VHH binders against Imidazole glycerol phosphate synthase subunit hisH (hisH). Designs and how they scored, part 25

Target 1, 214 residues: Imidazole glycerol phosphate synthase subunit hisH (hisH), of Cyanidium caldarium (Red alga) (q9tlq8)
Amino acid sequence: MKNIGIINCGMGNLHSVSNAISNIGFNPVIINASKDLVSFACSALVLPGVGSFDLAIDRLEKKNLIEPVKLWIQEDRPFVGICLGLQLLFEGSDEGSKPGLKIFNGYVSQFKHSLVKKVPHMGWNKLYFNRFNTIDNLVPHYFHYDLQPWAYFVHSYYIEPKDCYTFNTTSLTFYGKQKIVSSISYNNILATQFHPEKSGLFGLFILKRFLSSY
Below, E stands for the ipSAE of ESMFold2; O stands for the ipSAE of OpenDDE; V2 stands for 0.75 times the mean of E and O plus 0.25 times the DockQ between their complexes.

## First folded at step 10 (VHH; framework vhh_4orz_3)

Design m7 (from k3 with V33F; at its last look DockQ between E and O 0.77; V2 from the best seeds 0.00; counts 0 for: pae E 3.5 > 2, grease 25.4 > 24.2)
Fold by ESMFold2, look of step 10:
Parts: C-alpha cells; sequence; structure tokens
Structure m7 (fold): chain B 214 residues (1-214), chain A 122 residues (1-122)
C-alpha cells in the first residue's frame, strides 16, 4: 500500500481528502513537518485547499514546509494541488500580499461581479476537455466509463496564467461569463480548481488514475 | 482584435482536391491549438481536423487519410489540404482556435472565422 502525504496547512477538508485516498486503495498520512515526508516514505503529496492564500503560506512557513514542498516539486515527484493548492503554485493572489510558491507564472484574481452574479462559485459545474490535453489521459476512459464530467467547486478566486507555455490546461469551466482554467498538468503535477474528493465517482476516478501511475 | 480569415473555398468536382488557408492575427498564434470545423446544411458545426502547438494532428473519422492539417507558426497560418473530395464534404469550413467539448458534444472555441464555402459536385 502506498503512502500519500496530505499537507496540513490548516483546518478544512483533510477528512474528505483522507477518505478519498483511502477509498481508492492508498494509505493517507498527514504531513505536519518535513520529517514526516521521510518517516512515511510518501509516494505522492497532496496540497489541499484550506484557508486563505496568505494564511496557507504562513502555516507552511511555520511548519517549515515551504522549501520541502518546493523541493518535492523540483525533484519531479508526484504532486496534487486541490483548489487553494492549485492557486499556491502561482506567483501571488488578489486575496493577499504574500508570494506564492512561484512554480508557474501568473496570478490569482478575484471574480468580477460584472461577469458573475454570486461569489463564491459554489456547487457542481461541468468540465470542458480537448482531444490533446486531458486529466491524465482521461478522455478515452471518460467516454468508455460513462463518467459525468461535472465537479464540485467552492472558491472566490481563480488563476490567470501569464504564460501558457509552462503547463497544460486540461479542462475549462464557465461560471457566469467568466472562463476558468479548472485543471492543469505539468510533469508530475496534477492541479484542480475543483475538489475531486467531493466530486463523486468522477473525482475519485481521476485521483486513482493519477496516483496509480506512480 | 482577434481575426481568423479563411480562404481557398470554391466549387470542385468529386474526387478533386482543394486547399484551404487561414490567416490569424491578434493573439499569440504559436500558443494555440488550431482546428478546422465545418457545417453542412441542416447539421451542427462539427470538428474536422485539429493540430496542437507541437504539431500533433487528429482527424474526424469521416475525413481521416483524405485531409491533412498543417500550421506555419512563423506566418501565423493554418491550412487544410482536402483530397478525394466527396459531395458529403460540402459545407462551410471554419478556422478555429482552442476547440473544447463537453459530454453532450457541444463545442466551445475561443475564436473562429466567417468561414469559406466548399461545394463538391457529383
Amino acid sequence: as target 1 above (214 residues)
Amino acid sequence: EVQLVESGGGLVQAGGSLRLFCAASGFTFSSYFMAWLRQAPGKRREWVAMINTGGETDYADSVKDRFTISRDNAKNTVSLQMNSLKPEDTAIYFCAAEVWYDSEGYLYTDYWGQGTQVTVSS
């Protein structure tokens, strides 16, 4: 059984993420310090979406996890970012003033009420795919398994990449008139704006496919 | 302003060939997947061929091995070579950027042009 490290950068959805990881056949372990990465010999890391942008950065700093997480990614080891975990990969956010992990170029922006009626974007919404880039080659299996491409969203900010050359957009979603990059991939990074741990069998399927590749 | 301008359409006899061109401006062309779509009378717009930023291609089953999509990133152009044309290929052909689809088969694209008519006579 492979150990999947779940970064604890605050209170939130750790239970849901742990249950999802367990249900798909892996052993979830909670990471509170860099030594936990060694002692559990984690096969992959999950950075779930909890707290505000600055608060998440502060919590990672206080746990001395900033550099270990950046090193994990730099060493091309399997990484999953969920909601806030996607956003932290970028340079910064309208939500706060602290720098992100700066894995990708771009910024996190607040929704404009000229484009959307309600904030946060909360609830189920559909995903759009293309034929070349998809979540871990999911498109053939999506049609084969009759999986509904709907996922659960709860967020008030969205990524605005500055340069599309450094990662692949793997799905899009529309909320009101706002186009949202709802998932990306790069090397061994899978990151989603939606919560796969709360997106039913579809969400569990994409997590299982990604984590089973390593 | 983003602009996609198709050209090269016309009337052609069955079994003949035609080459469509698309000139793109107003966006970073080399960063976009490009595609050709078509719409025949009484049918929904459907994709025909796609080419990604790295030059990989994919085709609808109905045109596979007869049509070839290519791109020139230096000139911001996409072309579609259409060989062994059939009357069923009669349609308005559109150049498009960034084609995405949902589970119901509806297409989303960031940009497409006015289209160019291709008519294949029996």
Scores: ipSAE 0.294, ipTM 0.644, lowest interface PAE 3.5, mean pLDDT 86
Fold by OpenDDE, look of step 10:
Structure m7 (fold): chain B 214 residues (1-214), chain A 122 residues (1-122)
Amino acid sequence: as target 1 above (214 residues)
Amino acid sequence: EVQLVESGGGLVQAGGSLRLFCAASGFTFSSYFMAWLRQAPGKRREWVAMINTGGETDYADSVKDRFTISRDNAKNTVSLQMNSLKPEDTAIYFCAAEVWYDSEGYLYTDYWGQGTQVTVSS
């Protein structure tokens, strides 16, 4: 059974993600330090999180996980970012002042009160897809037949990619009048603003298909 | 100001051909997927053809092997060559940028034009 490393930055419910990973037939292992990556021979990494951008970066730094994560991604090893984990892939955030991982160009912005009724965006919401962008060989087209593409969101900020043409925006979601990128798939990276571990069969399906492709 | 202006529509006999053009301005054209949509009387808008930033194309089953979408990033244009036209192809055709859809077939797009009428007679 393949081990899936769940990075512990202290910002997420590790149990929920672990349970999801187990449910889809993988073995979840908690990553607290870079040595854990080697010890557990992880096939993929998951970076989950809900909460402070700066605190997450700080904790990753203290655990010496920033460079190993960057190297992991650079080596085309499978990586999953969830919610805050997606946001951390960018250059920075309105939530804090620390730099992100800078895997993608762009910033994380707070919702505008003029466009949304309340913050945070919390609950089930609909996903929109296009004909070209996929989640690791997932063709969005089949969701019309097999799955209801709704996902569970809990976030107060959203990503604003600078170079949208350099990576695949896999899904969009509308919160009030705000259009948000709800997931991206680029090479070895799957990143979701929603929580697939809390998104029923759809979320589990996405995780399983992505992780099974490696 | 974003503008998409369609042209090339008209009346054609069944089995005939028609070429639609779309001129785009006001946005970074090369960064967007482009598409052609159509809406027949009494029917909802449906996608016909799409082309991504890399030039890859996709088509609705109803028009596959008959229609060809192409783009020219230097001129900010997208075209639709329609061959072997059928009466069922009669509709208003729209040029669109960044088309998205949900499980119910609802289409969202950032930008679209006023459309051009295509009528195919029996």
Scores: ipSAE 0.384, ipTM 0.700, lowest interface PAE 0.9, mean pLDDT 88
ESMFold2 (binder alone), look of step 10: mean pLDDT 80; pTM 0.795

## First folded at step 11 (VHH; framework vhh_4orz_3)

Design p1 (from k3 with T53W Y111S; at its last look DockQ between E and O 0.02; V2 from the best seeds 0.00; counts 0 for: pae E 16.7 > 2, placed apart)
Fold by ESMFold2, look of step 11:
Structure p1 (fold): chain B 214 residues (1-214), chain A 122 residues (1-122)
Amino acid sequence: as target 1 above (214 residues)
Amino acid sequence: EVQLVESGGGLVQAGGSLRLFCAASGFTFSSYVMAWLRQAPGKRREWVAMINWGGETDYADSVKDRFTISRDNAKNTVSLQMNSLKPEDTAIYFCAAEVWYDSEGYLYTDSWGQGTQVTVSS
């Protein structure tokens, strides 16, 4: 059984992510320090999170996990970012003042009341897939034409990529008048603004297909 | 080879209850996600409820807290308990299985049963 490392940045949803990984046939292990990566010989790494950008960065720094996570990604090893974990891959956030991991160029912005009725964006919302990318291979054929996949969102901030061409955007979602990049894929990175661990069958299928390819 | 046989449909008054059953064969039932879909006259088919191999469930908003999906892996059956039925729930209800994989890990289904008619009168 392959070990899937779940980074503990202190932000809330480790149990839900662990249960999802167990349910799809993998062994979830919690990563609290760099030594845990060696001890568990993880085949993939998950960065989950909901909440404060700066607190997550501070906790990763205190656990000495900033550089190990960057190295993992630099070595093109399988990586999943969930909600805050997607946002941490960028340069910084309106939510805070600390720099992100700077894996991708771009910034995390707060929703504007001129474009949306309610913050946070919370609940189920529709995904639109970009057919010029690999995440389409993670969507069941059954849902492709007449059924749109839906996913669960809970966030007050959204990513604005800078130098990524649209072919790296793997899904979009519309919330009020605001277009949201709801997932991205690049090399062996899959990162979602939605919570696949809370998105029912679709969320489990995405995780199972991604993790089974390694 | 997959066989899905729905039963339990019928006519019921608004506010009433009905329980649908699906008997499954031709695949390893305990390893698969099962679902209920429905199609009203002149409308597209929509998902209603899903249940995974571990018993976790998910529901469409329109039926949340009124419908309950469950499975019995010993009997290879899945059921849908429908409470507080509304005329808008009138549809043919289909049982669906996740039955196809390829070597790249794609999961999809295009298999569902013949369906069972549910009619809710006002």
Scores: ipSAE 0.000, ipTM 0.108, lowest interface PAE 16.7, mean pLDDT 80
Fold by OpenDDE, look of step 11:
Structure p1 (fold): chain B 214 residues (1-214), chain A 122 residues (1-122)
Amino acid sequence: as target 1 above (214 residues)
Amino acid sequence: EVQLVESGGGLVQAGGSLRLFCAASGFTFSSYVMAWLRQAPGKRREWVAMINWGGETDYADSVKDRFTISRDNAKNTVSLQMNSLKPEDTAIYFCAAEVWYDSEGYLYTDSWGQGTQVTVSS
């Protein structure tokens, strides 16, 4: 059974993610330091999180996980970013002042009060897709129809990708009048603004399909 | 300002052909999936054909093998060649940028034009 490393930056529900990973047939292992990546021989990494952008960066730095994670991604090893984990892939955030991992160009932006009723965005919302998915039909139209593509969201900020925005975007979601990039699939990266571990069968399906492709 | 201007519509007999054109401006054309949509009287707007930034195409089952979508990124244009037209193809056809759908089909696009009327007589 393949080990899936769950990065512990102290910001996420590790139990929920671990349970999801187990449910889809993988062995979840908690990553607290760089040495754990080697010790557990992880096949993929998951970076979950809910909360402060800067705090997450600080914790990753203290654990010396920034460079190992960047290297992991650069080496085309499977990587899943969940919620804050997606946001950390970008250059920075309105929430803080620290730089992100800079895997993708763009920034994390605060919701505009003129477009949304309340912050945080919390609850179930519909996902919208296009006909041109980039990763091996991760979310083919026939599957997402059958699975009823709703996902669970908990976040106060949203990503604004630069350059090839439409190329990397896997799904959109509308919160009030705000269009949200709700997921990105690009090469070895799956990143979701929603929480697949809390998104029923659809969320589990996405995780399983992605992780099983490696 | 994003602008999409459709042209080429008209009246044609069943079995005939039309070619629709769309001129786009006000955005980075080459970065967007372009699509043709149509709306018949009393029916919801539906997607007809799509073409991504790399030239990959997709078609609704109802028009597959009859319609061909193409784009010219140098000219910021997208075209729809419609062959073997049927009365059920009668609709207002819209050029759209970045089409997204859910389980019910097309529901969102960043922009679309005023449309061009296509009428196919039996």
Scores: ipSAE 0.245, ipTM 0.605, lowest interface PAE 1.4, mean pLDDT 87
ESMFold2 (binder alone), look of step 11: mean pLDDT 79; pTM 0.783

Design p2 (from k3 with N52D; at its last look DockQ between E and O 0.81; V2 from the best seeds 0.00; counts 0 for: pae E 6.7 > 2)
Fold by ESMFold2, look of step 11:
Structure p2 (fold): chain B 214 residues (1-214), chain A 122 residues (1-122)
Amino acid sequence: as target 1 above (214 residues)
Amino acid sequence: EVQLVESGGGLVQAGGSLRLFCAASGFTFSSYVMAWLRQAPGKRREWVAMIDTGGETDYADSVKDRFTISRDNAKNTVSLQMNSLKPEDTAIYFCAAEVWYDSEGYLYTDYWGQGTQVTVSS
């Protein structure tokens, strides 16, 4: 059974992510310090979405996890970002003043009330895919497996990547008039604005497909 | 401003050939997946062919082996070579940048043109 490291950024949502990882046949381990990445011999790393942008960065700094996480990604090792964990991969956020991990070019923006009725974006919403760059090649399975590609969202900020969406964008979602990037994939990175751990069988399916390929 | 301008449509006999062209401007063409869509009267838009930024292609089953999509990133153009045309290929053909879909088949695209009519007579 392979160990999947779950970064502890503080707050209390680690249980849901751990349960999802266990349910799909992997062993979740909690990463509280940089030495845990080595001592647990993790096969993949999950950065879950808890707390505010600046608070998450601050807690990663205090745990000395900023550079080890960047190095993990630089070494092209399997990585999953969830909600805030997706946003932390970018340069920064309207939510705060601290820099992100700067893995990708782009910024995190607040929803404009001229385009949406209610903030946060909360609840189930559908995903749009393209045929070349889906979330880990799920397109054929959707049409043949009859999976429902709805996912659970809860967020007040969304990413605005600067790079071409086709190469790194695996799904889009609409909330009101706002188009948002709901997932990205790049090398061995999977990152979602939605919560796959709360998105039923679909969410567990995409996590299992990704983690099983390594 | 973003513009996609199709040309090359017309009337052709069944079994014949036609080549469509799309001239693109106002965006970073080399960074977009490009596609051709078509729409017959009273029917939904359907995708026909797609070509990614690296030149990899995909086709609808109904046009495989008859149609060939290509792109020229230096000229910001996309072409669709249509061979062995059939009456059921009759439609307005649209050039599009990026095509997205859900599991129910609904389509979204960032940009698409005014279209060019292709009519195939029996």
Scores: ipSAE 0.044, ipTM 0.502, lowest interface PAE 6.7, mean pLDDT 84
Fold by OpenDDE, look of step 11:
Structure p2 (fold): chain B 214 residues (1-214), chain A 122 residues (1-122)
Amino acid sequence: as target 1 above (214 residues)
Amino acid sequence: EVQLVESGGGLVQAGGSLRLFCAASGFTFSSYVMAWLRQAPGKRREWVAMIDTGGETDYADSVKDRFTISRDNAKNTVSLQMNSLKPEDTAIYFCAAEVWYDSEGYLYTDYWGQGTQVTVSS
């Protein structure tokens, strides 16, 4: 059984992510330091999070996990970012002043009050897909298995990729009048604004497909 | 202002050919997947063909091997070559940018034009 490292940045939902990883047939291990990556021989990394952008960065820095995570991604090793984990991949956020991991070009922006009725965005929303941006033909499989493309969201900010999102954007979601990038698939990276660990069979499905591809 | 202007539609006999043309402006064309959609009377709008930013193409089963989509990023244009036309191809054809769908089919696109009428007589 492959070990999946769950990075502990102290921003919650470790238990739910661990359960999800276990449910899909992998062994979740908590990563508190870079040495844990070697000790547990992790096959993939998951960066979950709910909460403050700056606090997450600070905690990663204190644990000396910034560079190891960046190196991991650069080495084309499988990486999953969830919610705040997705946001941390960018250059920065309106939520704070700390720089992100700068894996992707772009910024994390605050919702506009003119476009959304309530912040944070919480609850189930539909995902929209296109025919080109898939994870190992993931989108067609959603339909084949009769999975409902709904996911669970809990966030107050959204990503604004600088580069052409059509290369990387796997799904869109509408919250009020705001169109948001709800997931990105790029090479060895799967990143979701929604919480796949809380998104029923659909969420488990995409995690399993991605992690099983490595 | 975003504009998609379709042209090339008309009346054609079954087995004939048409070439549709779409001129785009007001947005970063090269950053978008472009598509052709169609809507027949009494039917929902459906996707026909699409082409990504890298030139990869995909087609609805009903038009595969008969239709060809192409794009010119330098000119901000997308075209649809329609061969072996059938009466069931009769519809208003729309040029669209960035088509997204769910399990129910096409539901969203960032931009689309006014459409061009294609009529195929038996």
Scores: ipSAE 0.325, ipTM 0.654, lowest interface PAE 1.2, mean pLDDT 87
ESMFold2 (binder alone), look of step 11: mean pLDDT 80; pTM 0.798

Design p3 (from k3 with A35H; at its last look DockQ between E and O 0.67; V2 from the best seeds 0.00; counts 0 for: pae E 4.8 > 2)
Fold by OpenDDE, look of step 11:
Structure p3 (fold): chain B 214 residues (1-214), chain A 122 residues (1-122)
Amino acid sequence: as target 1 above (214 residues)
Amino acid sequence: EVQLVESGGGLVQAGGSLRLFCAASGFTFSSYVMHWLRQAPGKRREWVAMINTGGETDYADSVKDRFTISRDNAKNTVSLQMNSLKPEDTAIYFCAAEVWYDSEGYLYTDYWGQGTQVTVSS
């Protein structure tokens, strides 16, 4: 059974993510240090999180996981970012002052009060796709229709990619009048603003399909 | 200002052909996936065809092998060649950029035009 490393940045629901990973037939292992990546012979990494951008970066730095994670991604090894994990892939955030992993160009922005009723965005919302989305590789057209893709969100910030061409937007979601990129799939990276581990069968399905492709 | 202006619509007999054009301005055309949509009276807007930035195309089953979408990035235009037209193809046809949909069909696009009427008589 393949080991899936769950990076512990102290911000995530490790238990829920671990359960999800187990449910889809993989062995979850918690990554607390760079040595763990080698020790556990992980097939993929998951970076979950909810909360402070800067605190997550700080914790990753203290654990010496920044460079190993960047190298992992650079080596085209499968990587899943969940919620804060997605946000950390970018250059920075309005939430803090520390630089992100800079895997993608762009920033994480605070919701505008004029466009949304309340912050944080919390609850179930629909995912929207287009026919050229990379979601087709993960969730065939007929499948995501059958699954009625709703996902569970809990976040106060959203990503604003600088170049939409640098990666493939997988899905959009509308929160109030705010259009948000709710997921991206690019090469070895699956990153979701929503929590697939809390998004029922659909969430589990996309995780399984992605992780199984490696 | 973003503009999408459709043209080329009209009345045609069943089995006939039309070529629709869309002229785009006010945005980086070459960076967008372009689509054709249509809306018949009393029906929901229906996705018809798309062409991505790489020139790859896809079509609704109802128009496959009859319609051909193409783009010219130098001219900021997208076209729809419609052959073997049927009465059920009668609709207002819209040019759109970055169409997003759910299980019920098209719901959102960044940009779309006023449309051009296509009427196919039996």
Scores: ipSAE 0.275, ipTM 0.645, lowest interface PAE 1.4, mean pLDDT 87
Fold by ESMFold2, look of step 11:
Structure p3 (fold): chain B 214 residues (1-214), chain A 122 residues (1-122)
Amino acid sequence: as target 1 above (214 residues)
Amino acid sequence: EVQLVESGGGLVQAGGSLRLFCAASGFTFSSYVMHWLRQAPGKRREWVAMINTGGETDYADSVKDRFTISRDNAKNTVSLQMNSLKPEDTAIYFCAAEVWYDSEGYLYTDYWGQGTQVTVSS
């Protein structure tokens, strides 16, 4: 049974993420310090979160987890980012002034009221997947399973990657007139703006498919 | 402004050939995956072929081995050689940059042209 480390930045619903991980057949363990990664012999790492960009960075700094997380990713070890966890992979955010983890080039922007009527973007929404830029088999197998590509969103900020062509796969979602990059995959990184732990069978499927592949 | 202009359509007999061209401007052409789509009257747009930045290609099953997509990054063009044409290939053909799909087969792209008509007679 593989241990999946769930990073505790003091933000977000770790219970929902832990339940999802357990439900798909893995053992969730909570990571509060870098030694926990070694002690639990984690095979994958999940960075969940909602809320403040700067607060999350500050708490990761106080727990001395910034460099271990960056090293984990640089070593091409399996990593999942959820909601705020996706955003933290970028250079920075309109939400705050702290730099992100800078794994990817790009920025996190606030929704413009001229493009959307309500913030946050909250509720179920459809995903569009690209067909060719992927070496990941998620998209073809999803269509085979006849699952609707709908996921649950709750966020006030969205990523603007500098160059989407560097990703193995992406998905798009539309909220009002705003186009959102709703997920990315790159090497052994899966990161979603939506909450797979709250997205029913589709959400559990993508987590299970990813965590079962190494 | 991004512009995609298709040409080379026309009327052909079944079993004949056509070559479609798409001239692109207003973006860094060599950085985009390029696609051909088509739409027959009263039907939804469907994907036909694509070619990525490294020159790898893929085709819809209905056109595989009959159609060949290619690109010329020096001229900012993508082309579609269509051989052994059938009446069911009759459609407006569009070139597009970056295409996304939902589970119902509906297509999204930010950049597509006005299209060129291909009509295949029996």
Scores: ipSAE 0.128, ipTM 0.537, lowest interface PAE 4.8, mean pLDDT 84
ESMFold2 (binder alone), look of step 11: mean pLDDT 81; pTM 0.809

Design p4 (from k3 with Y101F; at its last look DockQ between E and O 0.63; V2 from the best seeds 0.00; counts 0 for: pae E 2.4 > 2)
Fold by OpenDDE, look of step 11:
Structure p4 (fold): chain B 214 residues (1-214), chain A 122 residues (1-122)
Amino acid sequence: as target 1 above (214 residues)
Amino acid sequence: EVQLVESGGGLVQAGGSLRLFCAASGFTFSSYVMAWLRQAPGKRREWVAMINTGGETDYADSVKDRFTISRDNAKNTVSLQMNSLKPEDTAIYFCAAEVWFDSEGYLYTDYWGQGTQVTVSS
């Protein structure tokens, strides 16, 4: 059974993510330090998180996980970012002053109160897909339809990619009048603003399809 | 201001051909997936063809092998070559930017034009 490393930045729902990973047939292992990546022979990494952008960066730095994670991604090893984990892949956030991992160009922005009724965005919302972008070319759009693509969200900020977001964007979601990028699939990276571990069969399916491809 | 202006529509006999054009302005054209949509009387708007930023194309089953979508990023234009037209192709055709689908096939798009009428007679 393949080990999936779950990066502990102290802000993620480790229990829920671990359960999800187990449910789809993998062995979840908690990563607290760089040495754990080697010790557990992880086949993939998951970066979950809910909360402060800067605090997450600080914790990753203290654990000396910033460079190992960057290297992991650069080596085309499978990587899953969940919620804050997606946001950390960018250059920075309105939430804080620390630089992100800078895997993707763009910033994380705070919701505008003129466009949304309340912050944080919490609850189930519909995902919209295009006919070109698939999850690593393994999850066609029609599979998303068959699985009723609703996902569970809990976040106060949203990503604003600088690059052609249409090319990398896997799904869009509307919260109030705000259009948000709800997921990105790019090469070895799957990153979701929603929580696949809390998104029923669809969420589990997405995780399984991605992780099983490696 | 974003503008999408369609042209090229008209009346044609079954089996005939038309070429639709769309001129875009007011946004970064090359960064958008472009599409053609159509709406027949009494029917909901449906997608016809789309082309992404990399030039990949996709077509509705009803128009596959008959229609061809293309784009010119230098001119900010998207075209739809329609061959072997059928009466059921009669509709208002819209140029659209950023087409997304939900599970029920409902469309979202950032921008669309006023449309051009295409009528195919028997």
Scores: ipSAE 0.471, ipTM 0.749, lowest interface PAE 0.8, mean pLDDT 89
Fold by ESMFold2, look of step 11:
Order: structure tokens, then C-alpha cells, then sequence
Structure p4 (fold): chain B 214 residues (1-214), chain A 122 residues (1-122)
């Protein structure tokens, strides 16, 4: 059984992510310090989160996890970012003033009320896929189970990558008139704005396909 | 400002050939998946052919083996060679910068041109 490290940045949804990881056949372990990455011999790392950008960065700093997480990614080891965990991969956010992990070029922006009626974007919404660079490479047989690619969203900020195809955008979603990059995949990184752990069978199959590849 | 300008459309007899061209400007062309779409009168816009940044191609079943998409990243152009044309190929053909699909087959395209008319006479 493979150990999947779930980074504890003090934000929200550790139980839901742990439950999802267990349900798809992996062993979730909570990462509170750099030594936990080694002692648990994790095969993949999950950065979850809901809430404040700056608080998550501060907590990662206090746990001395910033550089170990960056090194994990630089070593091309399997990594999943969920919601805030996607956003932390970028340079910074309208939500705060702290720099992100700067894995990708781009910024996290607040929704404009001229384009959307309600904030946060909350609820189920559909995903659009490209035929070449799609999350479908991670979900090859979902359609013969009659799965619908709808996912659960709860967020007030969205990513604006600088170079979309350099970051391999894998799905888009529309909220009002705002186009959202709803997932990205680059090397051994999968990151989603939606919550796959709360997105039913579709979300669990995405996680299982990705984590089973390593 | 992004611009996609199609050319090469016209009237052609069934069984004939036609080559469409698309000139692109206002974005980093080599970083985008390029596509041709078409729309016949009274029908929704449909995907015809796509080519990714590495030159890998994909085609709708209705045109496979008859149409060939290609790109020239040095000139920021994409083209569509259309052979063995049928009256059913009659449509306005659009160049598009990226195309996305939902599970029901609806498509989204960020950038597309005004189109060029192709008419195939029986």
C-alpha cells in the first residue's frame, strides 16, 4: 500500500482529503514537518487547502515546509494541489501580500462582479476538456461508467497563468462570464481549482488514476 | 489584439479540392493548439481538424482521410487541405486558436475568425 502525504497547512479539508485517499486504496499520512516526508516514505504529496492564501504560506514557513515542497516538485515527484493548493503554486494572490511557491508564472485574481453575480463560486459546475492536453489522460475509462465531468467548486479567487500551454491547462470552467482554468497538469503535477475529494465518483477516479500512475 | 483571418474559400465541384489558409497575429502562435471549425446553414458549429504545438493532428470522423491540417510556426499560419469534397462539406469554415469540449459535445473557442465560405456543387 502506498503512503500519500497530505500537507497540513492548517487550512480546512484534511479529513475529506484523507477519506478520499483511503477510499481509493492508498494510505493517507499527515505531513507536519520535513522529516515526515522521509520517515513515511511518501510516494506522492498532496497540498490541500481552503481559505487564506497568506495564512497557508505562513504556516508552511513555520513548519519549514516551503523549501522541501519546492524540492519535491523540482525532483519531479508526484504532486497534487487542491483548491488553495493550486493557487499556492503561483507567484501571489489578490487575497494577500505573501509570495506563493512560484512553481508557475502567473497570479491569483479576485472575481470581478462585472463578470459574476455571486462570490464565492460555490457548487457543482461542468468541465471542458481539450482533445490533446486533457485531464482525460488521467481519466481514460470514466465515460464507459457514465461519469459526468462535473466537479464541486468553492473559491473566491482564480488562477491567471501567464503561459497556459506551458502549464498544460487540462480543463476549463465558466462561472458567469468568467473563464476559469479549473485544472492543470505539468510533468508529475496535477492541480485542480475544484475539490476532487468532494466531486463524487468523477473526482475520486481523477485522484485514483493520477496516484496509480506512480 | 488577436486576429485570425481565413482565406481560400470559394465554389468548387463535388470531388474537387480546395486549400484554406489562416493568418494569425496578436498572440504567441507556436504556443496554441490550432483548429478548423465549420458551420453549415441551420446547424451548430462543429469541429473539423486540430493540430497541436508539436504537429500532432486529429480529425472529425466525417473528414478523416480527406482533409489535412498543417501549420507553419515561422509564418504564423495554419492551413486545411480539403480533398474529395462533397456537397455535405458546404459551410463557413473558421480558424480557431483553441477548442474545448464538454461531455455533451458542446465546444468553446477563445479566438476565431470571421470565416471563409466553402460551397461544393453537386
Amino acid sequence: as target 1 above (214 residues)
Amino acid sequence: EVQLVESGGGLVQAGGSLRLFCAASGFTFSSYVMAWLRQAPGKRREWVAMINTGGETDYADSVKDRFTISRDNAKNTVSLQMNSLKPEDTAIYFCAAEVWFDSEGYLYTDYWGQGTQVTVSS
Scores: ipSAE 0.379, ipTM 0.698, lowest interface PAE 2.4, mean pLDDT 86
ESMFold2 (binder alone), look of step 11: mean pLDDT 81; pTM 0.805

